# Ledger of designs, part 21: VH-VL binders against f1miw6

Target 1, 251 residues: f1miw6
Amino acid sequence: MPHFAKPLLRNIITRNLFNSIKKKQCLQYLQTLRTLQYDGFTTVYFGETDIPESLVTGEDFSDGYYMPTPTWCVVHAGGSQGWVPWKYRMFLRDELCIKQEDNLFFEFCDVVKKAYGKCAIVVKERRRQDATRPKEGKETEAQAHVPSVVNLTSVTCCPEVAKSYGHKLLTLPSPYNYLNPLDSAWSSLKWFIINNRKEFCLQSVDGVYSYQYILFSDLISKGIERINLSKWRTITTKVRRWENYYLGKLS

## First folded at step 4 (VH-VL; framework fv_izeltabart)

Design l07
Fold by ESMFold2-Fast, scan of step 4:
Structure l07 (fold): chain C 251 residues (1-251), chain A 124 residues (1-124), chain B 111 residues (1-111)
Amino acid sequence: as target 1 above (251 residues)
Amino acid sequence: EVQLVESGGGLVKPGGSLRLSCAASGYTFTEYYMHWVRQAPGKGLEWVGEIDPSGGSTNYNEKFKSRFTISLDNSKNTLYLQMGSLRAEDTAVYYCARDTYEYDSGTYYGMDVWGQGTTVTVSS
Amino acid sequence: DIVMTQSPDSLAVSLGERATISCKASQSVLYSGDNYMNWYQQKPGQPPKLLIYAASTRESGIPARFSGSGSGTDFTLTISSLEPEDFATYYCQQYYSYPLTFGQGTKLEIK
């Protein structure tokens, strides 16, 4: 009930400090990445995206209640060479399947080593900790409100594991999304879903219309396939233009 | 014949808004990045921004990012520029343009097709 | 931002003569062997027309009298023998870095 306001001066100081730190992190990231590329490392961007079922179904809830929708997490990697020849992962946020795949990042590092040799593996810095949705549909609000920096919420990316395969693991600072070509690929995937979702949303199962895991898998696979080598080359060229901008601006 | 046709320009008061349209024909609209470029009376060309063929990713000249939004509708082969908080300095001819695509490299590198332009005048 | 500076601002030349227009980038637009710069032609009341991309590659349908040269920061557009339709304003443009930027333009006028 009480009305509180933060001091304006404190907010200005906090913003200026954040901006200064992030500029230095971005410059360091870009300098390190360019040095690795010069030394023959292949750049691969490794990441995840969340696809809520409401994006697939197009449902709108306006009865005054927030209805948690199940969310699918897609994990993949790509770069100027196209999608990595690695089986992308797709799982429900509530599912504990990922706990059974202790070697997922080891498998990824092995696959890209065999495909490309030594790689600079770039993962995006995440500002918020993911919360698993309980069966009641209620998320832990305290967990959602506590800011946390993570590379991926679904996969444990260990720098020592990457190094054991000859790779270097880099973290892209969170506010510089233009420097991640994977974000463009994810946007293209979501656009494909929105425009093609009605064709995949409903099937007859034992005489009853229902949704199946196979519907989501097929829709996602077709969306990923649409982003071919030529499109990846275009996306990475746009990212290079932003990198060149920030290298000049931040130096 | 490949062509782009802009529309939606006109006279607007300062602080107002306008939506420009660019209708594309004669090519596969979903295979090309699209640009908006403006030209103030008697002045040179200024890049506003670009949008990817899926419509999900945009890149702006930071000068315009807070006031202008680029979007497209692939079902209509149409590109849009939504302009808000307009100022006298926004008075210009607005062009839409298509990126050249090089198939062997998969790289875009030029604006090979341009519309005729639509005039926006911001005055009281 | 990369600033593209053209010289001269205007150039008066006679039909059949050679015209040379210069463009200087405030920083190098060379990456991995390619120069990320274009040349456009604009006639009064018309949109720009792409002439040359990647500094020296002539766009399809552009007459052979137009040629581009240079590397890094210094670029030149040459018209070997002026025709009546060549009197226009010419713009250089970089696509190495965001935002994409154009030169201020060089107006070719009849002498």
Scores: ipSAE 0.371, ipTM 0.742, lowest interface PAE 3.6, mean pLDDT 80

Design l08
Fold by ESMFold2-Fast, scan of step 4:
Structure l08 (fold): chain C 251 residues (1-251), chain A 124 residues (1-124), chain B 111 residues (1-111)
Amino acid sequence: as target 1 above (251 residues)
Amino acid sequence: EVQLVESGGGLVKPGGSLRLSCAASGYTFTEYYMHWVRQAPGKGLEWVGEIDPSGGSTNYNEKFKSRFTISLDNSKNTLYLQMGSLRAEDTAVYYCARDTYEYDSGTYYGMDVWGQGTTVTVSS
Amino acid sequence: DIVMTQSPDSLAVSLGERATISCKASQSVDYSGDSYMNWYQQKPGQPPKLLIYAASTRESGIPARFSGSGSGTDFTLTISSLEPEDFATYYCQQYYSYPLTFGQGTKLEIK
């Protein structure tokens, strides 16, 4: 009879339960998505990504001093038909806690309905802030009040609003990153920025290079446009391979 | 002239590490997904993994994910496979390959360009 | 993982004769009217060469004697009249689901 070291039972049970719940959520998501696709719904992935100004300037403040880097939140949507014909949005991260554009999701739903008809709108799951023992009381209050309906930090995505335009809003479970084609699109955007940032670099100000909003937004626009229909179809084909893998593994 | 040339193979001891390179020429490297595929002596083909044109997204065959890393350097038009904790079972010819692209459908169908392969032998 | 099983493991055929190689997937590799299945040819000391994609579409430059057929789980590669350069090992491969998987190979030998 061999003797083996054993992991903590509590950790095994917790991970197995989490994985079981997430597997069921993934299977339900995939089955619902496929049903909608066969019913004629166009799939669009709606999401956001953060672009720190240091990615654009190329400055690395880890070499001897600390300076907070402004971060921009870029919001867009796409699918097998390319980027949706909706003007992408770009928000300064620090301003999102002060002002959120309340009518953007209404506008988005109207635009994609006019372009594609009924859509299955896929957004990434945002984990709610659980009631935990916080380091600071004020942070606990802020975390406790994060709405579960907010699937993006920049735009409030309401299932009832989507439904009023004939759409279905789906939430992609957070651990299944391979099922989100936007992650690949965002990586391509950031790669474009890194390789083209030099032509948008301004004169140094107090020893640090910075970008004007206009030049920064132009760089972002060019990067988004470079992710053409061809690239989106390749990306969505890779996602379909992962969907088929999970459908086979989880069913 | 579209060409892929692998290098970096050789004899390595069990537990060792080795980095393979694949130099691409004759096409726009930044527009294609790239793959690594291996073939043990007298055996069939086995997919190792793939990487997107930006280098930011990789997909692996699960059996290699913890030991192997795929990366690329677009400034050099070069694909890499970093192999760690090598075992005798990793002895194989390693091929790099490029995904096809079908313009009308916007999808890819397979691996249309392959390198000649580089041999990795893991032996004491 | 989708397991691709080829039959036979080896096949001896005379020049000018028809060769038929089968490939079976452990589950359907069809999606939205397409079959996500490829065929490759490999000669000793050479890398694989893409012959057929989407189960039945011949890659550019591949001779008309090569044809692919089938759907779902059952696929066939046919060489209508064998030429000397066709003696090689043939692999099927699915690209429907990750990980990408190949069949074990069918070696075509001179009878």
Scores: ipSAE 0.012, ipTM 0.609, lowest interface PAE 7.0, mean pLDDT 80

Design l09
Fold by ESMFold2-Fast, scan of step 4:
Structure l09 (fold): chain C 251 residues (1-251), chain A 124 residues (1-124), chain B 111 residues (1-111)
Amino acid sequence: as target 1 above (251 residues)
Amino acid sequence: EVQLVESGGGLVKPGGSLRLSCAASGYTFTEYYMHWVRQAPGKGLEWVGEIDPSGGSTNYNEKFKSRFTISLDNSKNTLYLQMGSLRAEDTAVYYCARDTYEYDSGTYYGMDVWGQGTTVTVSS
Amino acid sequence: DIVMTQSPDSLAVSLGERATISCKASQSVLYSNKNWMNWYQQKPGQPPKLLIYAASTRESGIPARFSGSGSGTDFTLTISSLEPEDFATYYCQQYYSYPLTFGQGTKLEIK
């Protein structure tokens, strides 16, 4: 009878090619990063995380009423020296706001230059909007393997701007999440929120929106502060162990 | 004063599952990474994985990642190892261990406190 | 994975004698002037006990007769004058790279 549903051979070939390209990008990233570190560059990881308000409120949809929950984007940077001495930013993703993205990265580069001198600034590769059903010819239509400039969702990170301050901007390729200490820092922030949100939700005396906003901001700030220098040194040491693993595995 | 106490070991059939617990006391649980390390009868030590109690971030020996899951309950200062698809080769004493961080030097250096271990036997 | 190989598998020594245990890593565990390796002691029916970290630094409470040396791939644990409580199995471990790996162990026995 009929031969049912196996992956098309071209899909297997495309997947294998994509994986090979990502391994090469990871090796190049690690070699470049280590060279910069040997040359005296301070490594800083610059990134963002999303915090839905439902994570803060502990909201129970089983009460029979659902309200869409706003999502906050938190932007910060850190490394083995701790959080950078730059005030983290927090944005509501669905609110209208003025564009500050160009000035933010300039300010960031200036701050870290003053604090550390020349830096290797590592940003995570922004998840590519999937090319909807990429057309398959003899060769890849869009040459998806070509490295692209990486931007945070909320902030444009310009290599020219970094260079003007003596920095190098590096892109951490996805899917090598273990190589980004910010992911561990963000997990700790969210864990802190989950375990301390009852003070925000249950102990606000009058429930006034502005008071709730102040408590929300305070909760986030306390969570950031809990990720102290010792914590950062620990998570960057774990990242270094993964770097050593991938350098050995991929070279 | 600082101690780790494992429990949940026992006899289980091949293909079965088992959850081990490690109860911590005498220190601030969230300040230290926690490890699971196993030792087969008469054999050496084998690292299973680790977890950050202040964030839930995990790192595994890839040999175990598909079958074993490390998790936490911070309210109980307790670490868990959920083991699935068990094989005869998984027969071992399972230890939990605390990984220490030396604040003044910034050094993350090793497993300074260990539990007594709990025995898992996988046999038909 | 980094393979840690100990030698000998067992060693028979007399009380008061010097014992030397070797550990070799399949690749260098040296990074930023630090060797990312530890030594543990394990007695029958007991969990391992951390003796030495960063190849040469004694853990608090460990007697001065225990010392670690070496760099890169070749490491040595030395017990300068054996006491009765020192007869145990000794393990080296690297924490330079994931997964963390241990040597196969060296059993120290009374001659």
Scores: ipSAE 0.646, ipTM 0.852, lowest interface PAE 1.9, mean pLDDT 82

Design n1
Fold by ESMFold2-Fast, scan of step 4:
Structure n1 (fold): chain C 251 residues (1-251), chain A 124 residues (1-124), chain B 111 residues (1-111)
Amino acid sequence: as target 1 above (251 residues)
Amino acid sequence: EVQLVESGGGLVKPGGSLRLSCAASGYTFTEYYMHWVRQAPGKGLEWVGEIDPSGGSTNYNEKFKSRFTISLDNSKNTLYLQMGSLRAEDTAVYYCARDTYEYDSGTYYGMDVWGQGTTVTVSS
Amino acid sequence: DIVMTQSPDSLAVSLGERATISCKASQSVLYSNKNYMNWYQQKPGQPPKLLIYYASTRESGIPARFSGSGSGTDFTLTISSLEPEDFATYYCQQYYSYPLTFGQGTKLEIK
């Protein structure tokens, strides 16, 4: 009997249990979302993506070497109505404050309420981390069933805040990112950047090469604008096709 | 005239790899999703997957996801299907097809333009 | 996966006669008052050609003799008066759910 058989079996059992739990969470998420949609809630997907400056410059980091480059976090929301009429945000990782921008989610909830009425706000599942409390230091007196605040890298989304504006905050389980149309929108943004970064290129002027750089924020803004209403309708239709697959498979 | 032309098919041994190409012309390549669909001799149609030329996002039939990869080169208006670990069951005519866009709904609803197909035969 | 089942496997019809082809989905393909299913025609040695989308909407350039009907799980393609160019294999296809799936085909033959 090989020694590695026991770790493999334990890992298989743990993975199977995790997958079973996540499938139930996905089914519950989809059933809740469809019920809210039927009740007149507008679905908006709220999230972020990381854009390293190396993606803009086109530098090749082959050979596995890590070069510290600034990374921008872009925060936005959208759905079948297009991008929400809320000014998207950009944050440098290195300049993130110790405290979150508590006012941003309040502002967001107010904006979408005024634009769409009651919304089902979908955010990606994120594990809550506590660097001061290691895994074995889990509080025995902690209330295990207390609702948690959902934290993104740059913006904190609070269910109670959403509720105060008449919204519902939903969490999409972690392995089901393809049920989030934002991932397709972010892919289109990054593809736009790769294909338009040539405007940062070298140009010959008076026999001397000069550089004309598009401001990073201008390039990002153009990429976001490229993802228009028709594009959003298409990507949400593709997401709905996956939702229908899972509703049929899991129920 | 809108055209799709497949190439790259041929005879390959089991376990081998093959890359199919689909060259598009007569329309704006980035405005339409593209599909790969196959048809085994004397059998029906089977969907392989799709790609968004304006973002590179893909959706696959899970049956093929581990062995097949869809990619594109927008500078050449060309779609690719990279096939690995080929089996006798992969013997088929492979078609590329353009997704039909309905302007009023803003969504894709079918495959309106197809190539003539390229034949892949997996045999010793 | 949604299984699309066509009947009959083959149908022999005379020129000028009516042909009716059936397609059944293993689960409903109806969403928001639209049926997410298409009909395609394939002639020997040729790729498929889109005829009908959303179960009943005729694609541009398709003759009026072709019509689609049905809802939910049961669908029908009708050719009101067969022409020589209509002898082909016909496929139904759903796009309600991934993966996209096709029926096994119905071969329309001259009687």
Scores: ipSAE 0.662, ipTM 0.869, lowest interface PAE 1.9, mean pLDDT 82

Design n2
Fold by ESMFold2-Fast, scan of step 4:
Parts: sequence; C-alpha cells; structure tokens
Structure n2 (fold): chain C 251 residues (1-251), chain A 124 residues (1-124), chain B 111 residues (1-111)
Amino acid sequence: as target 1 above (251 residues)
Amino acid sequence: EVQLVESGGGLVKPGGSLRLSCAASGYTFTEYYMHWVRQAPGKGLEWVGEIDPSGGSTNYNEKFKSRFTISLDNSKNTLYLQMGSLRAEDTAVYYCARDTYEYDSGTYYGMDVWGQGTTVTVSS
Amino acid sequence: DIVMTQSPDSLAVSLGERATISCKASQSVLYSNKNYMNWYQQKPGQPPKLLIYDASTRESGIPARFSGSGSGTDFTLTISSLEPEDFATYYCQQYYSYPLTFGQGTKLEIK
C-alpha cells in the first residue's frame, strides 16, 4: 500500500527520509570535525547574517503597516579564539547580487592561515534551491521581486581554495544551526542593535544616505566588538555540549 | 551582595500553567548565564534549562522544551520560567542559579549562586 | 543523556572520621585534560552549594578537608576529619554534555 498512499502520507514518508539523511550527515560532520581538531586544526565558523534597516529604525510591522526595507548582509568568522583577525564585510542585499568579490575567500584563507595555521572552516549548508511556497498558493508581492537565492550568496567558499592554504572546508547540515556558535554571536549582535540603535539614529534629511550608512556601520562595528573573546569561549563551550550530546545520540 | 530570589510558586491543577520569577541583584545581570533547576520532594536535582541574558539564546533539557519557556526582563534583572501543561510529576522546588564565571578563561563550569527556591504543587 | 550514579545512597560516619563518596558517569566526561564534573552540598531546606569544580578544584571558601579526585568516568569526593556541619546530601554533576545531569545524591549521616 505505500505507492497508493494519499499525498499527505507520502509527504510524511519523504520527511522521515529527509530527517534520517540529515542525522547521518550531522554525525559525519561531527566525527570529521572532532578528527580534525584532534589533528591540530583550528576551528573557525564562517558565515553571514541579514540585518534589515527596520531593525535599526524600529519599524513596527505588527501595526499592519508594511513596507519592505533594505537588508544588509554582514559577513564574519569566529571561534574559541574570538573573532578572526579579518576585516568583516557588510553588503547591501541589492548590491550583493551585482557585486560579489571573487577573491574574498582567498583573502580569508590566507589571513586565518597566518593567524592560526591549518583550520577547519565551517560554513552552513547552502540552500540555494529553497523555494518559497505561498500559504494560499499565491506568490507574495515582496518575494516576487527578490533576486534568485544564488544572487544572495555573499561569498563563494571553494574547497580547493581552502585546501591550497592547508585548510579543510566543512559544511554544517541544515537544520542543526544550534551547532554553529556564530548564530549565538549574531543573536547578541541583533540584541545590541535593538538596545543601542537610538544612540546611532540620524534624521533622514535630503540625501544623507552616506551618513546614515556610516552610523549604521558604526553601530554594527560596536556590536561586533561587544562579542569579545570571553563571550566567544562561552558560546563555543555551549556548542561543544550539544556536539557531545549528538555524538552520543546519533552514533 | 549577590542574591537570587524566586517567586510565583503555588498550587495549580493538572493541565494548568504557572510563571515563576527570579529577581537578581548585586551583580551585572547580563554577564552570566542563568539556569533553572528543579527538585521533587525527597528526590535529586534535575536541570530544566539555561538562558544568555546578553542575547536571549536558550538551551533546554529536551524533556521540557515543548512545555516550558525561559525568558528575561533585563530592565528588572529578572529571569522567568513559563510552565504549561503541568502534570503531577512537575511538583517540585524550582531554583534559579547563576553560572560560575571565570573571567580570564571566559569559561562557565557550574552554579555558584542559587536562590532559596519556590515550591510548585500540581494537584487536583 | 549521561547518567551519573553515586554510591552509597547513604553513609553513616562518626565525627573526626573520613568519608568517601563515589560518582560514576555512564560515559567519559574528560576532554582536553579537563574533567567536566562538579560536586555540590545540600542541607535540608537549603539550595545546593558548589564545593568542587573540574573534578578536583575547590571553590573559593570551601574548607581544605574537602577534596575531589578521579578522571574520565570514576570520581570520588573525600571529606577528611568530618565536622558537624558536613552532614548533608552530596551531589555530583556533569557539564560535559547536554542535558546537564546530577547524580541521585549521597546522604551523609551521623553514626
């Protein structure tokens, strides 16, 4: 009776298979990461987060008033040694689809090699093929005008480039975001923004976009600075406790 | 003086909900992870979960994830435990506790400051 | 989950004698030369009090008669020359893996 199952039952079976595959991928990821750490590789988590300008301005969409705002992509990396000694990047999402720096990952690999030696570079699994499925079978107005997901990728991370510097590039499977300390760092950054945005507000007056960008950039920079070495060690320790749990549960 | 004070315990019927509070004083609230730990009458200690007051990140014992939520009000230096779908086996003294902080290493290893606890009784 | 098992469940000891309490973890809590294990003391009607962290390091203000030893899966709390205030329940706790787990407790009683 499996091939005569109703669509709902087929979706449940497909979901269960997907979950089984992801558990195996997670176990393989953790085993590989621990082996590399044992072999002397320094773990660095490389990633990005989206910061909509509405987070800084305090726009309240719960009022039923809605206007899409520009979204900034912040790119950085860190680990138990703190933020890597690499200049973080910030890109406007609209500009990101036009301007991608092809050599950025080369620069990153060189910097971390000089700072830490051989590294295990962890990036989130790319979900470029993720399609938005409208609840009512209707495409949302905002989503109709977004670039394809591939155009929203901030940096192309090439395994061959990493290897040329003596590094290993690892992909953390989705949906295991709690195994990425960078997500906790991003949460702290966003909480800092929400609590300190008033200090960095500038009245929008007659084409002051560049000054607003400077203030926005300063706010982001200050928030990144607040996530110090002590905070990174704490976040990394919590992640390690989850890794130990899943290594025991999934093996 | 560093101090944690729990409140909000009481008698509640099975299936009900209850919110516990933990008021912190004498230190910088946002610098330390906070825990909830419970203890059933005459039994041992059981970890419920923890929260980062500087970012809101939480970690739970999976057995409580679906029924319990940990939250903060940093303006009041207060930690909360919202408990839903309560059962007789949730009857316990609930403690809040502060993670030990070792500044030079940046590591947390235990619970150095505890409140006196607040009692929750789930009974028909 | 890492299960922490203490022995004995209760122990009767005379004042001035030595008391030893055992704690066994269902898997190793050793990582990078550090044992992720703590000991707590709890008196009736009071919250637990941290005694020892990292298996063997005494918390500030804890008397020298308390000592912790062991590595990996097997740990011991020793109280040399027991004093009246030491009669309490003692718990071991691991912080190597989520969820954080405690032993069932060992009650130390006057013989």
Scores: ipSAE 0.744, ipTM 0.895, lowest interface PAE 1.1, mean pLDDT 82

Design n3
Fold by ESMFold2-Fast, scan of step 4:
Structure n3 (fold): chain C 251 residues (1-251), chain A 124 residues (1-124), chain B 111 residues (1-111)
Amino acid sequence: as target 1 above (251 residues)
Amino acid sequence: EVQLVESGGGLVKPGGSLRLSCAASGYTFTEYYMHWVRQAPGKGLEWVGEIDPSGGSTNYNEKFKSRFTISLDNSKNTLYLQMGSLRAEDTAVYYCARDTYEYDSGTYYGMDVWGQGTTVTVSS
Amino acid sequence: DIVMTQSPDSLAVSLGERATISCKASQSVLYSNKNYMNWYQQKPGQPPKLLIYWASTRESGIPARFSGSGSGTDFTLTISSLEPEDFATYYCQQYYSYPLTFGQGTKLEIK
């Protein structure tokens, strides 16, 4: 029987192969991370989360309905030692880039070196399709000469910068987000916001309900503070159990 | 940086065999489907076949399935086309091409990078 | 097999003028809101170059004067204002089902 495949079948096969490649990358990531931990590196997870203002106000959108909502981006880092002793950052996504962002990762690397010594800095893989198109001569060379960086939405993380401070920058493959304890911390923050927004948001004024003026930064700051060392130890312990599982299963 | 370099073309007598090679560089070879496409002098493009990144699955244009075999060697980042029982109508430029894909969907959608082509002439 | 038929076979156009090339598939290449068809440009002595994928998505680095449109079985490639480097042969291609097939090509020539 000849082999005839429809586009859907080819795409399913491709996804399965992609998943196999990602499993191998995950095993390599875990082996590298454990080697660094054995060598005395402190593990720090660095990342960001988006907090739409609709999360604070309680507005809902019907399925398939779209309406632009101002969104805040929160950048922080943590690990088994708790949140790093670095002031977290908040950016309104529609704001123009602030000059402080140009040096943010440099400052971060310096702070964690002073606090913990050499660190294994883990960031989520923001894998974009690197569809490199063949181009003529010098134009192709100029485009290929872009420094290799890992970009979060708001922060550029450069491996060479991390190395200059004695750190190692690692990227966690995207399908394995549950191996990132920072995502659990972000979920706790968003849950805190949902449960505490009413204290700041809803009052009756002249028989009409309106939202109180709120300081978005104050609510977020309180939420971050509630994710204490004990909570961080709990979530990092869960991550380490998953890591041990995969190291044993992926032989 | 991304390049496909073909070799192995030449003059061959009817009934003969040739093996074409396509050396890939500048990208992760094991993440892409690869294709062979041919073009007879003054004619259009004709798809020969494809191979998956593992080398374990191939799809052919039925016209070539009994005479041509596509394979690859991931350790050498090299794609091959083994051609047998060659006929005068197999005279063409043979191109290797990479199938590009979108990470978010895991979908392949086009032949983005092509080799320079290698000429096969079947004549007595 | 899905047969891709282009029209015209050749087109003579002056610099700065608009060129329109048609491609018709013998059956629909639409699946899950995507049209599994591409456009390629080939200059004499060179390999083909991907211009448009998903019928209307312009490949990175391709000039804005190139655009693709259509759905299902009927597709069009438009070049809004011809430049000297645009005189080439253009091919449509489907990747909906095996075997992958190309149109016969449309040659753009200087008038």
Scores: ipSAE 0.012, ipTM 0.441, lowest interface PAE 8.7, mean pLDDT 78

Design s1
Fold by ESMFold2-Fast, scan of step 4:
Structure s1 (fold): chain C 251 residues (1-251), chain A 124 residues (1-124), chain B 111 residues (1-111)
Amino acid sequence: as target 1 above (251 residues)
Amino acid sequence: EVQLVESGGGLVKPGGSLRLSCAASGYTFTEYYMHWVRQAPGKGLEWVGEIDPSGGSTNYNYKFKSRFTISLDNSKNTLYLQMGSLRAEDTAVYYCARDTYEYDSGTYYGMDVWGQGTTVTVSS
Amino acid sequence: DIVMTQSPDSLAVSLGERATISCKASQSVLYSNKNYMNWYQQKPGQPPKLLIYAASTRESGIPARFSGSGSGTDFTLTISSLEPEDFATYYCQQYYSYPLTFGQGTKLEIK
């Protein structure tokens, strides 16, 4: 309940209580994670990122509010050992279904158990995702701090499933994005896409680009490969510095 | 061969804004994190923040996060510091510096290359 | 924030003499057998120069007379035989926790 605050109340008392609860959740998360690490659990960050086709094609849709482009959801996991030795998944957002989600997490837990043994699997807290983007990008981006109470995940990460493989599932509180190395990895992936998409650009047919999964998958794979072990060690080192800050600040 | 050159400093009134630039040359810009560090007259060093040129990820000293923004233009190998709501206490020499790491290990360990600095004076 | 406190604030030494500068962290900067702290040298009108990283490892090109020691919270920079070019201000810095923080500086002055 603490992470699903009632959004209808927005007075200062309600906000301060919500923030206090989130600070306690963050401290509990960090203390639990460090304890698991000392007990020999390998930390693995499991998550997803949305890649709109407009990012790949390079089309500038300032009018995109009226004609949203299809969005692909890329699912992967990584940590200080690099990307997990599990094939990343890519789904068209509109075509996701619950049956696929259940099977996928079982496979993931088995793969990381075989690769690393017992793992502390870290996932993000639920957060609402909006498909419509604001027209005033610079000011909206500078002021984007609104927490959300719900977020649909493409993969159902069940604590009972994780436990059956000897893992522990941890939820990272939503306002502490600096504690998730995947966010930096996703930024690097999107940067790679923007700078290399011209090699995978498709010719228009009837004024509409037909995006091909094979070309998209190849671009994504190359972007993921660019985020090598050295890069992951750098990213996780930066995350550890934020963890140390919050442990000192919140305890 | 490797060098960083800052520019954009000057006199600005309290409440004003200023954008500093740092032009990098002699190395692969996207392989190294970049820092902004400032030094007030006769005082010590203060870390402002850092950015990853290969992804745009930033980390700030929280006291500057609301007023300062670090950005980059990889096509120009240039780092920026956009400063807003400037105060007299922001008067300082601003340095850009390259974060160094051992590539195979990915271990960050220090700021090995620094620019000469650019002076910002916030005064009437 | 981790506070880095240097001592002394200034030190007057003669050429050829040994200089010792101390740095104390408000909490340990040791993790997995590595101390996350650096030493920098700054001469008047110049930017800082990295001397030592990981508490005791000399940066490439730094003379052997510079050495770093210590662990956890207490660190020392030693210059075994002072040269004219060594008169400068020295800063310790931690990179264990955000925000990155520097000591207030120790000014080495000619005696």
Scores: ipSAE 0.690, ipTM 0.876, lowest interface PAE 1.7, mean pLDDT 81

